# Designs tried in a protein design chat: VHH binders against Probable 3',5'-cyclic phosphodiesterase pde-3 (pde-3). Part 35

Target 1, 352 residues: Probable 3',5'-cyclic phosphodiesterase pde-3 (pde-3), of Caenorhabditis elegans (q8i0p7r281to632)
Amino acid sequence: RYDTRELDTDPDLAETAVWSFPIFQMSRKHPQTILSRLTYNIFQQAELFRIFKVSPIKFFNFFHALEKGYWEIPYHNRIHAADVLHGCYYLSAHPVRSTFLTPKTPDSVLTPPHPHHQHSSIMSQLSTLELMALFTAAAMHDYDHPGRTNAFLVQVEDKKAILYNDRSVLENHHAAESWKLLNKPENHFIENLDPAEMKRFRYLVLEYILATDLKQHFEIIMTFTERLTEIDVQVETDRLLIGKLLIKMADINSPTKPYGLHRQWTDRICEEFYEQGDDERRRGLPITPYMDRGDAQVAKLQDSFIAHVVSPLATAMNECGLLPILPGLDTSELIINMEHNHRKWKEQIELE
Key: E = the ipSAE of ESMFold2; O = the ipSAE of OpenDDE; V2 = 0.75 times the mean of E and O plus 0.25 times the DockQ between their complexes.

## First folded at step 20 (VHH; framework vhh_rezetamig_d1)

Design l5 (from b4 with E105S; at its last look DockQ between E and O 0.94; V2 from the best seeds 0.88)
Fold by ESMFold2, look of step 20:
Structure l5 (fold): chain B 352 residues (1-352), chain A 123 residues (1-123)
Amino acid sequence: as target 1 above (352 residues)
Amino acid sequence: QLQLQESGPGLVKPSETLSLTCTVSGGSIRSFDFYWGWIRQPPGKGLEWIGDIYYSGQTYYNPSLENRVTISVDTSKNQFSLKLSSVTAADTAVYYCAREWIDTSGWPHFDVRGQGTLVTVSS
């Protein structure tokens, strides 16, 4: 499908280390292949093809199949998967100011976008296997998402809710189905991992995907906050916790993006919510708050989401120095953008 | 090929409401990627963005006009519309409907637009 020479020279992909990466413009150019193209670029930047002897044929077989399995729905589609993958790359690639990170380890072969000084990137502290697991999990994390919430699936007794006993229904589904897809021989790009590496890779991928269940949101933040003074990057469970923060921040990144990206993600998630509300109406169920297209409450939804979900995570990461800070700024652009976008929503509420 | 066509009265009395409809053909108004916008060009002036709408019904308006403007969408008819209330002679312009995409900063870019329709505000 892809000629790797074309991907290696695509100027749009050269900007993956920028938070404002124009994901929608890129997706418009490559509507069926945005995820595989971005994953290839990021694996190349992280040297993962070389380190793990990854077959390009099996790599593209898998990631093409993976992106085909994302539904054509407004929000939880392959563009969102690519966006979360980009977020994980950006957040891991730049030097951060946290005092508990050590200088780049010998096992880290990544070239960070900034010169090596006393500030280390999160990439430099993760093993290359952990990094591959994080990026792969990001691409997988919403695989086969139907555009409905866990609560809805439980309420209507969906087969997935029955299978997973109402517990993290979607997240278990994403993990199980994407792993089955990976294990098909034609897709098995991790074939050269030894058995111990394979078990470790699977464990990490499952942990990262399951961490995206928002029911675990505050538990993960609290665990990190309580561990903060004891964090040791030489301890694998502490590195896993940091990786969970990365994929979680990437998964809910939209309010931390420049306004043009944020408004597009907002309009997309609202339409997907309205589709659930329409389904609830057809079934004679009460319409879930914020999901009634006849009573749009977008500004109030976004104010609540930012104040109660995004800001707690973003500020926790910012206060301990885990968010990149670009030269010339006093704080992370994520915080700057979030505060800007939050003010715009608050102003709209006041005008209503 | 996607085409947009404005329709509506070309003459509106002062203090009344200007009302235009844009019919989309050769494509669907239900698009994840695009917004549906209105722009105008008063005589002797440049283009002015009025606002846009996502097919869900979510609207964004030029702050200078937002108290007088309503944009709506009817996906079953593949149409979107503009209402501008309390018009004066200053609202005389050629009005265009357009498909737009939004860049990362939030700036609209118009890639398909209608022929335009002159609306004159006069007694």
Scores: ipSAE 0.812, ipTM 0.924, lowest interface PAE 0.9, mean pLDDT 91
Fold by OpenDDE, look of step 20:
Structure l5 (fold): chain B 352 residues (1-352), chain A 123 residues (1-123)
Amino acid sequence: as target 1 above (352 residues)
Amino acid sequence: QLQLQESGPGLVKPSETLSLTCTVSGGSIRSFDFYWGWIRQPPGKGLEWIGDIYYSGQTYYNPSLENRVTISVDTSKNQFSLKLSSVTAADTAVYYCAREWIDTSGWPHFDVRGQGTLVTVSS
């Protein structure tokens, strides 16, 4: 089913270290296996197969089953999951200038950061179990997504909304159903974890998936900001918080991508929103803002999303040095792209 | 197999509006992965991208033509259309409709296109 030799020589997978990863190109080549292929590459790079003695058979069984469970809808599909996974990998693997990642040596307070301060990666600060949980959670985080918002599901009294008491309905659904899938004997690629590791793994996966709920967006940012001066990567709760920021940033990363990628993601999410709007209309419900196909306001939607959701998180992460900066640049590629894309939308609004 | 076919008048008078329709067969315009574009080739010149449309209706135009170009899509008919207003002799070209994919930089690439239709602007 999978040829690991072919995977190890895949030219698209060789670009996993680049923020402008050609996710759609890869999807066109591998429309049914993009998520499992990318996950394999990332697990290999992080040596997770070796460290946790992961069965390749069970690994591919699970992640292929997982990607098949994503719907063929415009945005919340297996490509999005793969993009979020890639985001988590990129953000964790690259060296960052984080102030809390450098051991506070008494002498480091007085010496201006020598340009040669060896920047460490977030990956180097997280345990291998935490990394495996983060990447797995990224792949799972939108499993079986129906292409509707939590608010919609609550409004129509969907069975999922009832089941989860109108609280983080989708995130709970994704977590629960993907975990059930993982627990199938043929899919149980974590079978060699000891009981304590298994419990910890599940805990982390759940925390990461639930952290993608936008209702918690500002609370998580505030928590991070408040603890910034006290953050210690030796503390498990602080590592968890950092992991939450990574998956959140990855989940909303579209405006921080080059324009060609951002354009495509924007068109896809808008179409999915329009489908919800159509459903609302059919049901005689008020159409949610920006979801009316007959009154498309794409530029305003993106302006608002970037200004109020993406920028606050990106800025917070950038200020604490959690965003990678490529050699030769003074600013993170994420910030450069975000500002460029945001400016384009503002210009469009002025023309309308 | 996906096929695209251009249709419309081959002759347009100066100052009038050029109107073409592309009919897609062997596949749906409701594709998540692709855009639907118009390109043209004037006599003795290279290919020029005019614009494209996503099946949701979002359009993207060449800035040099933006004020004169309108692209629309009809998913029910599996068609998309081009309107170019205020035509001049400079708009004489073979016009192609194409399926496009966009690279990371935002450049259009064409994997399938129609046979093309010559549109001549003449009085």
Scores: ipSAE 0.910, ipTM 0.962, lowest interface PAE 0.5, mean pLDDT 95
ESMFold2 (binder alone), look of step 20: mean pLDDT 84; pTM 0.855

